VHH binders against RCC1 domain-containing protein 1 (RCCD1). Designs and how they scored, part 2

Target 1, 376 residues: RCC1 domain-containing protein 1 (RCCD1), of Homo sapiens (Human) (a6ned2)
Amino acid sequence: MAEERPGAWFGFGFCGFGQELGSGRGRQVHSPSPLRAGVDICRVSASWSYTAFVTRGGRLELSGSASGAAGRCKDAWASEGLLAVLRAGPGPEALLQVWAAESALRGEPLWAQNVVPEAEGEDDPAGEAQAGRLPLLPCARAYVSPRAPFYRPLAPELRARQLELGAEHALLLDAAGQVFSWGGGRHGQLGHGTLEAELEPRLLEALQGLVMAEVAAGGWHSVCVSETGDIYIWGWNESGQLALPTRNLAEDGETVAREATELNEDGSQVKRTGGAEDGAPAPFIAVQPFPALLDLPMGSDAVKASCGSRHTAVVTRTGELYTWGWGKYGQLGHEDTTSLDRPRRVEYFVDKQLQVKAVTCGPWNTYVYAVEKGKS

## First folded at step 4 (VHH)

Design x08 (from t21 with S56D R107S; framework vhh_7mjh_2)
Fold by ESMFold2-Fast, scan of step 4:
Structure x08 (fold): chain B 376 residues (1-376), chain A 123 residues (1-123)
Amino acid sequence: as target 1 above (376 residues)
Amino acid sequence: EVQLVESGGGLVQPGGSLRLSCAASGFTFSSYAMSWVRQAPGKGLEWIGRIYYSGDTSYNPSLKSLVTISRDNSKNTLYLQMNSLRAEDTATYYCARDEGYSSGWYSDAFDIWGQGTTVTVSS
């Protein structure tokens, strides 16, 4: 018995390339499904076509469009083009390897480097140490990018605690709880009030004076969670992933015939739609270029967040999971394929008396770690 | 309601040609761009090309001379014509509904996928 509260991983959403999301041989899983029995998974990183699982014993397993296994693994980060793996080596050094995803764990890596790990949690005045994980390197002075150059140094003045990558942007949380963003900004995902790209990490001034505990990057949207449990969210909202009103689309995704765009005073883009026969003008938010405060139902406090390409998942302090956004593959876990523009609690975990401890989204699927609530 | 069903896969000899079909239902096919994507055994995903609602096409430069994408809106069907097939073209081929919003290598350009059809190039 290694732990007082043994847990299990669950998966749901898209698995059309053979990614393991639990039972069945279908292309989608619509409700949380337990992953294989007997696997002690401590890290999940998912691209849209494959998933990387790292076990507590140091084994890496690939599932989906990429397959294979490797030992002596401390961490892995999956993108569609690249797989980054952190290997344990003899002595204090670790080996970072970057493979082309198409030939992952077969042949030679595209790039490899010895990395000297730094002690975790040295910045503990806040009392909340975060374990360093890819794509941020253990030294916290560089990160791995899915596009050349693969090794990207961080300015010496940055004291990175967490770094997350979206499709075109990056979010960095520093030791003081400040948030920085850079990269592509065409969907408002940088949070600076413009749609312009930033080449260097830029402080999110709208969040100054607040202490953030967690950041999460989606494909084109961004989330952070404060030490007090407040959620701030910004970027792309065409699928409702910001929990802001989205357009009323037919269930098959057909677009409304007439559309108009308006810009709100806070810089958000509001689009209106309507048609002669269907005659229902509906304002919706397409882009939110500044952090917006989001309230969960019942005023629940958030502690963790993770984002897919077009969906968002948040874990509360009491161990509940809320999801929203694009749901057509079942990645929201509500036993249906309905997209949502407001947070909804995943009732499966409540009904099974499970307390959610972690969530990791791939672009179109969701992985959840949950433990039994109490002594059952 | 939305469904894509591929057909036409099978065993073909090197140098041969093959035409894949993708039957669409549950949405207004003529209003969407459509794409073909393949995955060879032991390799990653490879985008083949796109055909817009207008009928214009855009191809992966590495595959442009080997494939042709076409559509028949009256039959709600997408086609992939492949010529001069080689063993390296052995793969599972997928059709996907393309929102047409892909720029800069977006990983989620496709919102609906078919089940795939397997093409094996072998003598």
Scores: ipSAE 0.000, ipTM 0.332, lowest interface PAE 11.3, mean pLDDT 80

Design x09 (from t21 with S31D R107S; framework vhh_7mjh_2)
Fold by ESMFold2-Fast, scan of step 4:
Structure x09 (fold): chain B 376 residues (1-376), chain A 123 residues (1-123)
Amino acid sequence: as target 1 above (376 residues)
Amino acid sequence: EVQLVESGGGLVQPGGSLRLSCAASGFTFSDYAMSWVRQAPGKGLEWIGRIYYSGSTSYNPSLKSLVTISRDNSKNTLYLQMNSLRAEDTATYYCARDEGYSSGWYSDAFDIWGQGTTVTVSS
């Protein structure tokens, strides 16, 4: 096979706890900044105050409010309260360790368990290995929750292949490309058309007949990408993270909305004119309780998605990155702190002739893996 | 204008106590969760804790036994009580407005920060 071109990780957004974003002085990075040279990072998992980096050589490094390093690591998942680490064992089993974030990689973990990878089908030695990533366990029979109980079993019939956690909800993608959601629903993030919570995984009927390839959970919003490259998005939109119109972005603007002008020397006031408050407000969407189809500019196909607490990032088939939502820490990567209620391409990667291959959002920052485009 | 103004910092002796205040203006204070964050000289920011609009609190476990966060919605004021202060508590202390629907373990975005008040713990 042909060699893949060398790539690099970039970070931008909030780094006030010392998270690795290429900044040693400020609390924000507004433009994509290269991470440490020579480190072969294969997994990034970010909470708001620290980030976990796993290298292809099996080293885990913590950056930010949590610090430390460990070897023999296959995977790591960072939340604000807990760090879950999957370590290579001497045999075919792996060791799952769950640490309190404040004492991560020190002392005793809060919980530890040997996990066995699902037995490879002996009738298909050339078959694709199931590569579940945390918080979904490799056996696809359970996941790690940041709240007790930490070990949460899944019904065997679900045949999970991906699981993502938001602040109060969970999304599950099964082997057939069906999407399930459960947890808190107050912001429409479950996608069932109600604001009711669900205690058990519930099939997203609105997506039946479509085959999904990826799911992503934000703080209170949800995204999935179909095999054909379509984006479906739902949940909370007060920061524009669904790419639906929001009033809050207009109110953040420098524009004066209303004025009372004195026309006479005696100080008498004229009624406010043009766009008066007694007029109908501009339409806005605060909550979207059903999956909504989102078109990217120029009809680009999506292949990857990741969500922060209040922003969304999508990678296209052609290697472009689009971001939108709450941007006040620079986490959208547009070299400013402006929030957006529409997808915008991150021009940095285009200008540098880089093809984006992966994106991982923390709550308030964004990490991107990109490779150099060849001459053709 | 929306603003947060911290006060109450200064020089304090090791083992002493200090109460910081944060006066909020320009927004409906009772609708927001509020957080305290500190930055020691030459170090990154360290989150201290959060108080929800209801008065419920969540703390950095490393600091929980040393601090108490409270609020007075009638005065639009946030407080940080610190006890048993050590030299390592020397820092600039910031209050911040915490937006959105916090779940407790998942942190919300901070959109407004105060200018900070400096606490120096010295013998």
Scores: ipSAE 0.015, ipTM 0.570, lowest interface PAE 7.6, mean pLDDT 81

Design x11 (from t21 with S103K R107S; framework vhh_7mjh_2)
Fold by ESMFold2-Fast, scan of step 4:
Order: C-alpha cells, then sequence, then structure tokens
Structure x11 (fold): chain B 376 residues (1-376), chain A 123 residues (1-123)
C-alpha cells in the first residue's frame, strides 16, 4: 500500500508444501521471514497446501502443491479444491477462469466467464476499489464458489462490497456497512444465535446500528471490524481463535474426555473439564453463536483482520499485528508453537521497526505486508 | 505419551509394491481421522490421502491409482499400500493425526506427526 517506502511480504506458519516462496526451511516457520519473491506482490491468496501470488505487473505465481505461472492476472483466489483467476481481457472486460486445484493452469479450465468490471461504475465508485477482489466478482452481482454451481448470483438488492468464504459459510459486507451471513451454522459461525444453516444471505441483526468496514471468515469462525476500530468475533473456539477462554490445547483429546457443555444466557456454549476430582473446573467457551465485542490489549483500534482455519490475525491503526488461536505450526509468529486464547502482539515487527499494512491468513499460515518506519 | 511411529520403509525396485504401517499410542485411535503425507528429497510435502474414523477415504487425485489407505482399529494401526512404485516416489513418508473437522474447502491442521519412514525406489 505505501509505495513510497520500501515494503516486503513476510510468511510464517506451515510451509511444508513449499507454499511460502522459500521464506522458511523445513515444514514450519515460527517467526516472520521475508518471502523470496524477487517481484512486487500485491495479492496473496492461500490454500492449506498452495499459495497464489499476484504481482503488480500482472503475473500469477503458484507455490506449493500446485505450481505454475500465468500472465495478465488481476486477481486470484486459492481454495483447497479450486483456483479462480481473474485475467485481463480484450477491452475493459475481464476473464474469470476456474481451475481444479490439482490441474491448476494446465489444459482447459473447468469453467470460464467474461466479467464486466464497470457494471456499477457510475452508481458506486467504491465498486472500482473492489475490482478483482475474489471470490466476489468485480461487478458485485455474483461470487465464485468452490462447490458446483461455481457461479453464484447475488440478489440485486444486495450491494456487496466484500465477500469472504469459510469452510462452510459466507460473510458479505454491503455498501452501507451491514453484514450478512449464510451457509453452515453448526459451529455458531453465522452469528444469528442458533446453530441452524441459512440457505440465503441473512442480515446480522445483532450488528445493526454499527457500520462495519471489513469482514473475515475463518474455517469455522467469523470476524468483522467496525469503522471505529472495534472487533466483533463469533463461531468456533476449540483452539482459542475467538480470544475467549479455552482448555489447555497441548493436551491430547483423550485427557479431556469428561467434557460437558453448558449454554450461557448470551447463547455462548461453555465446556468444562474435570469435575469431582479437582474441584470447580475453569469454564471455557467452545461456541459463540452471537457476535462478541473483543478488546485488544491497551485499547488499540483495529483496521484489518484475516482468519485461518483455527487462528486470527488483526492489524491495528498504529501498524501492530496481533495474533491468537491454534499455533502448533508457528502461524501466530511468536517464535514458538504455543496456541493462545488471547491476542498477543507479534514482537518481530516492533523489534525491526516495521509498520504492518496488510495481513492474509492461509488455513495454517500467515502472510504479512510491512513497511519500514522512518526514512526511506 | 502420544506417539505415531511409521515403519516398513526401505529400498524397493521400480514397479514394486510396499506397505507402510503407522502404530498409534496414547490416544483413542478409532476416534480420529488419519492422513499420509510424503516429502521427496529437496521438495515440499505432498498430501497422499486421509481415512476417516468411519473408514471412508479421500485421496490426492494425482496418486489415487497408486495407493490405498486402510486402518485396523483393534491394533491401533494405519496402513499405506503403494503399488507400481517409480523413482519419483522416493520420499520420507509421514502419518499424521487429522483433527477431522474438514467439512468443506479447508483441510484441518494435523496436530500430531510421526517421525517418518524413508522409501527409496531405485534399481
Amino acid sequence: as target 1 above (376 residues)
Amino acid sequence: EVQLVESGGGLVQPGGSLRLSCAASGFTFSSYAMSWVRQAPGKGLEWIGRIYYSGSTSYNPSLKSLVTISRDNSKNTLYLQMNSLRAEDTATYYCARDEGYSKGWYSDAFDIWGQGTTVTVSS
């Protein structure tokens, strides 16, 4: 984002498929390490086993279990089963191509469609800022899904600004700052207070009256950030990814076989371990079905969020990065493999006097764009 | 102590077959999905496949004609049968405990890995 100052992308977490452009050695990177891209990366989209990198020059590079390169690329979205690529077409239109991940960029795509980026240009100048942000199409009238049917239209009344997909759910942010969710709800990830699935986008009434600036979907949890810098988070918390109390994640599941689930008045589900032998066990929250307000340490304002399958990352207005959740591959960036059920600042960027500008999580890893503080 | 221990690796001639085993201890094996992953010398990891607690399997499409994953819950053992081995199948093979919450696009993170067993395919 800050083109006047030198910036770099960093990767950490799981890299065993080679998906981090040589930023680490072996299978895990526990501390932020510079990506060895040799080019200006402007987009990162990560699946669990491969990553799609888009350069400012319009080149797509795949690294990991899928490999290859393509030109004339405006955007790419990597999922476990499919790769969606948005290419520059003749004239102002773009070409959307969807590939099976195992044969990405080889032969013919599974599906292709022309997309007109200027469908809402004059009515919504903000739509141009979302041009190329998959899985939402530039026209904001449809999105790409990794499951057939691949092209999914949105109701014309939904003026989508951002769309993010989890393992089973979707989050949509509209032009007015309202949040909608749909899909699977068994882990509370839809935020409607029930565990029921929704077939169509449903407004999150708990967030009405607030203006959201960003949404992020994890595997089975959800995050949004308000224009005033507040964080709202809900869904699955077995790994502490909601920054709500959880059990000791270093223990094998068998050691907590005596878990019991209770429901709080606000709809949150509390699990307990132990019982008769160790007195009153500390409660922990397994599922949070309504948006919960999360305060960062020292009252820091949030500006960006991204989620992996089981971890969460947030960038503050002052350029600090906080991470929490499942950490066994080092994806939290704290120089260890400890999982956390509370936000912790990534000290690497503070120590190197770097200001964090962007974060993108893959399922088990984290990518960060940071610029130097001070003189260029 | 939670452990996964692979065995059965070694030197194999091209076109040969080999069966790898993974002995699990310290947890209820029958309650977890299990995966096989390999790493060729100087290359990244390649996911081979997964077997759920139910016995259902899912394979990497590039490898499905070459491998079969099975399990024996009475022996707490996971198996990988490999046929028609080629030089490019030379790798260290790992078994991993799968969290079992992959319900769509994401594969759940593997929380326990074995030490690996090396398979060398050469004549």
Scores: ipSAE 0.010, ipTM 0.476, lowest interface PAE 9.7, mean pLDDT 81

Design x12 (from t21 with R107S D108E; framework vhh_7mjh_2)
Fold by ESMFold2-Fast, scan of step 4:
Structure x12 (fold): chain B 376 residues (1-376), chain A 123 residues (1-123)
Amino acid sequence: as target 1 above (376 residues)
Amino acid sequence: EVQLVESGGGLVQPGGSLRLSCAASGFTFSSYAMSWVRQAPGKGLEWIGRIYYSGSTSYNPSLKSLVTISRDNSKNTLYLQMNSLRAEDTATYYCARDEGYSSGWYSEAFDIWGQGTTVTVSS
């Protein structure tokens, strides 16, 4: 039998609540560190204070401010206040269970509901609809929300393929590669050109004619990757998470109170700050309310994207990882705590002859799956 | 230089009350949300609550009945009032700068932390 090269999960960034990011304990891990859990992890979902790991054998393990384990788990989704778990049933149905994060997997769940796959006759002729990943439910007709009501139906006409949640917004990718957004829009994260909230899914008209393969939601920013490997990014940029020029966050908090906001022709907001003396204001982009095309260094094609609260991570077709945004906990993986307003390749994986296959961001940390490169 | 300095910790009898202070300097205090976080011996960090720019507060549900967060923008000072202290409240208490939003279910990154002040609840 031909063996696939063995892979491993790596973690870096914030771990001050005891989250598993390798062998060391401190508040931060600045370089990719191998996880102790081995290579059978198939799903990672990270909140700011705990991480949920699901193995190929169906075991769920919690690490950080929440702890414990459960069996017969197909998926898990970690949020600040809630843990959602999808358990396998004896038949085609699954059981969705939602716990308060601090009492996760102990006693009775806060809420539970059976999830039944959509009956044949509504699906494709072959019945080959892909199962959704949490927060999208397997039937692709509802999602789990961290706020009541926890079970939220989706209109049947929205043939949902992927759904991702930010702090206040949602992104939905349909079967045709179209993107919808709704929720809070104050930071431009909906991409419609306004800062207005949307109560219902609204099609991103700026992306019409393009076929998207993936969406990713950060705290207050949004990313999508096209079938052709192009990256589109929009929303909040106070930490440089859009790879647009940002303000200095640490040096001069007093100048933030003196900033002026200007609108560009594309609707992006440019803020200018002045010093107490006769200093020139430095321009920076705080909000990008329309999808902006982002080029990676060396023109690499993107395959996967994931977002934290204030950082962005992208995997290329060649297996390289690029990160940027807020970096003060080491979540960018560049062996320092410097924030970046431009994509930078994570050299650790290049130096160790590893090909990156997957990335999943928590709010302030990053988890990466990588395999050994074949030598020619 | 941006700094947060906690004070007011010490030894307290069970059932007692204690008020912690956090003095902020080097930034416009009134422009930021602020949080309190604690770490019990041998455990990870536990978020206590935050106070927004407007003065409104959001608390960890497990702690809401025991604590009150307030601020005095004229003194650049954040406060944590703790009542009915128990042995399980023994911890190092940290204040942190938080650019918090009204989300309630997703916390913003804490970019500046104090050195911490130790509270021991023992008879």
Scores: ipSAE 0.000, ipTM 0.336, lowest interface PAE 12.7, mean pLDDT 80

Design x19 (from t21 with Y53W R107S; framework vhh_7mjh_2)
Fold by ESMFold2-Fast, scan of step 4:
Structure x19 (fold): chain B 376 residues (1-376), chain A 123 residues (1-123)
Amino acid sequence: as target 1 above (376 residues)
Amino acid sequence: EVQLVESGGGLVQPGGSLRLSCAASGFTFSSYAMSWVRQAPGKGLEWIGRIYWSGSTSYNPSLKSLVTISRDNSKNTLYLQMNSLRAEDTATYYCARDEGYSSGWYSDAFDIWGQGTTVTVSS
């Protein structure tokens, strides 16, 4: 059945490789623009140069530097170098195909693997564990890596329900709501309080006792959302993507002047302008190696998060979208190219009376699914 | 003022070779990775390859055998050597500044672009 209120997908940010983010635009889209191919889309996965769209009916469409289509597709995951596709096999088992991005869906895949849950009853004794989405395989026993070896088994004791990959790190959410991280740590993205790499999944002890509902990995930062709607965020903050005070978004070491509005002691508002490092007064955080609690404006509860390489997007329970971080391609959706080191609501969806239901970030762009609000 | 200026485009015969240059000014050229990107008429952008500040290169695999990227940090200049050109290589070629990290962990953000130089491959 169709949704009670039909929705639409929107895109904004970098589209210089021909990614579908709104027709007739140049290399960037600064305001959310409706997508024509978004009909019945159930999965969007975006690389910096191409995007993969999967429909409820099992069709895969590629847009951007990679093009093509495939049927019987259950899921797809796009990375810079690889496209992973999960397809219905000739039998009941699923077929995982991993393609080089430059030859996606053409010729032979680099790697193919039948996904057969032979130990299904032992991996999930109840037989009702939810199948994960790529890069986590449906059997929850392995994941797809963009680097060889492409098939990476998980330790038998881990009961994974979600796995997300950044540029050099991985985040895993288990069935109990615990978070694990491993991989490169030089930007604090593992959250263990050090900058050291971890070769195997390591439990984030700082989050123990809390039940997480979702994880999201950016290029070099990490986010999780608790069942109660709290946001925890850590890692690299040079672009403000953690919503923590940044050293500045300056290029080549130059500072950018800021205009700030503040209240005087007499209650009047005064606009002030100053460079980010003027007088070296404001504290800055370049790296946050432990999970930090982030409050959204108005104390809004978060339900979903997604990360680009240098930006962050969060959907609230009330259907609002907040974005922050590096914005020079318009990927924050605020109708400008200004980067932000604090969450800002995307007013487009509020103004159009749309309720945001999903968000998926590529490295330099943002895709949003929204449905029409009833006028009350 | 940060600028990138491409040159060396023009009409070339099929099977020919061409070398493009990109002159950089207004920033510390030796500290940045640089990329070449092309756009055929009516098409989207196609990434050609990247050269890091160290001189190491990474190429689009479909183009790797046909192109070579090099740089001269003393002249603040980036180069693209193209061989065995075909009509399908007709495009506007852009150089772009690509931010990077030490030890090869890179941002693929292109924040500064040149105006482009047009290459037409025709007999």
Scores: ipSAE 0.000, ipTM 0.437, lowest interface PAE 11.0, mean pLDDT 80

Design x21 (from t21 with R107S A109M; framework vhh_7mjh_2)
Fold by ESMFold2-Fast, scan of step 4:
Structure x21 (fold): chain B 376 residues (1-376), chain A 123 residues (1-123)
Amino acid sequence: as target 1 above (376 residues)
Amino acid sequence: EVQLVESGGGLVQPGGSLRLSCAASGFTFSSYAMSWVRQAPGKGLEWIGRIYYSGSTSYNPSLKSLVTISRDNSKNTLYLQMNSLRAEDTATYYCARDEGYSSGWYSDMFDIWGQGTTVTVSS
């Protein structure tokens, strides 16, 4: 694959395990910094302690608490304890290998399996989903889990396009733009209006009738972006990662009164005020159990989202990056370590005349791909 | 302000013992789990172990028989006792506040770190 325009990967946030985003500058990077190895990277997957980079040439490189390299790599997914790698095998088959992070690419993997197309799916292009990225397997009939059993089949009626995993939950986007969630729900991260766990994928009825283009799972929060550029966000908000008022960011024990819009199970919108007009303190939102519509400043359309454990990053159609949530390691990219309970544009990319094309969050850091504006 | 300050590092002979200390300030020390982490020259971080607010401990299995973590909540101090030191134990040792997340698999998230203290094991 040829490079059309000059671009580079940037990193910021936590790098205390030697992750490639400023390891030569100490444990934290507070402003977007160009990656030294950024020339041919096509996939970044970051855990809290290491990052996996996949190049267009099929090389996998690990940086941080896990180190090493491997060839014939199609995809990689880094989690806190496990590394999943999809390797090109002889013939049409791919080899999925799941490694313990501490012995990544060395010794015996914890589990390995050849990935082959399902028999019923090979003759039906309408039944064959687009190739996804890990943790969703290329045939979209199963995903890799960080906990045994590592290979988890998906029901045949689910035409999965994207699957993202949080600390305890899963989000699935199907080919029709519908969103499903399951797993732990104690922080409202499933979006069904309860704090109950779901053992199998459950349709998010509050989003029914809308067409989603992307999902992103954080540690305990969830985000989706519609085809029309609207952001829906729900789950845990103790660090402000939902862009709703949080107790931890109250400057004088009170927050400014704010409004929130919530979608309930029947698709109805509920607009809530954060406080009384007479100046009474606004209530804090600790948990948002239904998808809430979030407006970006200036009415910008969203096209991509990614979540860390306690922060959120969104790319706009015009190539701007907005971040918010827990900022203690500089992962928001605003030249400070201040946490935010509202979206703020990362001015670095605007100031350098860069257009942001992709964002990928680790738990405590952020990786961004950007290209120069107006060149030639 | 929230701070962690390590001390007790230095040069030690192979087979020797050393005790590191970590002084905490600016937060309620007794409410948090605490971890020790080390970084050998030219390598990434290696987690050593954790001690909960209750005093119970969890260790990296590769290091369990060689180290002991303890704490004194009345003095806001964390300790790491190391025995039978080898050249491969040469590293900068950090104490870190372990957020002790009450739910979720990411329970070993570290939100503040000390500056580190260097241990050199050489004859």
Scores: ipSAE 0.000, ipTM 0.222, lowest interface PAE 17.7, mean pLDDT 79

Design y01 (from t08 with T104E; framework vhh_7sr4_2)
Fold by ESMFold2-Fast, scan of step 4:
Structure y01 (fold): chain B 376 residues (1-376), chain A 121 residues (1-121)
Amino acid sequence: as target 1 above (376 residues)
Amino acid sequence: EVKLVESGGGLVQPGGSLRLSCAASGFTFSSYAMGWYRQTPGKQRDLVADITSGGSTKYGDSVKGRFTISRDNTKNTVYLQMNSLKPEDTAVYYCARVEYDRWEGESYDYWGQGTQVTVSS
């Protein structure tokens, strides 16, 4: 067929529920594969068991454990229990419909409401890609939650411009580039230096003085990218998703452990020699409760980030994709199932002379939009 | 509670065909991936074909182009259409329910009793 289009979507990772990931004829895809479903896809929202695709023409298509299609769609957001759809409404209003995922686009939605944009001073042509990104509502005064109550108001003083949800936490980026977090904190994912939950949005003071351009929430970790292209990352790291060491050079940790015990001059301490250490794994960082600065190989600037449950993906200003974290289902795109505790460039896009423009992670898979190099 | 019952096995000549059925009960069938596996005496069970809740299929290399897996959610049944059967296809065929957990990954928590397929004259 003719290929006059400047770009294409690619998928890789877990597709055990029949999610479209290019070839899609197995349970997992280890290398980026071109998508065949839909053309001019402008939004991909992936849950663990299904994916929602929205086209520029306003068609919504579901792939995986949920199936079906709908028209007049401006945006969609997929979670495991719930699908939120923003549809063209009467006049300037949009219609928000919230469906149980198992009966998505069939029968009655669980909840529906007209949404009127309430953001002030906007001189915008229709069809801006960044505007109206669920789960933040276009009015920027509320968001959709996967748990009741589904409609959650935001204080007007927050001036939200982006909101991302993890498994148990939320990240909010405001108009001034400040970051707020709230929700569950047991894995350090809120970034406040404690493991305690926050009931209301709380300003991330560790990032004050810096202007953030983007936030991304994983299952139990968090990422933000500054206007200058720096990456800050925090939360749970047991799969290496923070690109912080999960092991030392001595996998068993014996040398470091023995060195540490020599600090005790007290003769009453029990000593161990040459034994396997069942309860003392190799030294690593399991939880990072404050934002940590992350450098990419070659010092590349970051512009986009997205997180799965246990992996991280970052797009550079030069159009390269880096991924790391849990790789069991091929979601890192490195042609294997190996997990990584440091960023690695996805060579597929380099080899095919493609420039990556967007990335969207589901819990166990990754979707990428890329264009041919030199296309301007 | 959960029950998987296979049927359709038997003796067939090389080049013949058989259709296996697996009737499921005790769970929401449409929400689960289902698969067919086979076991030859003294060996572990190997994947023949599986089908996700969304209808995506996967086949073992030795059966591609000859076998077709399908499901009927209204009848809570998964099928395996076997064509161009070879003596090497002789095995006990098992139906299984595939369960996914977002923390632990996939598991095979329920198996049928098995149905014998013998390809010989």
Scores: ipSAE 0.015, ipTM 0.361, lowest interface PAE 6.7, mean pLDDT 81

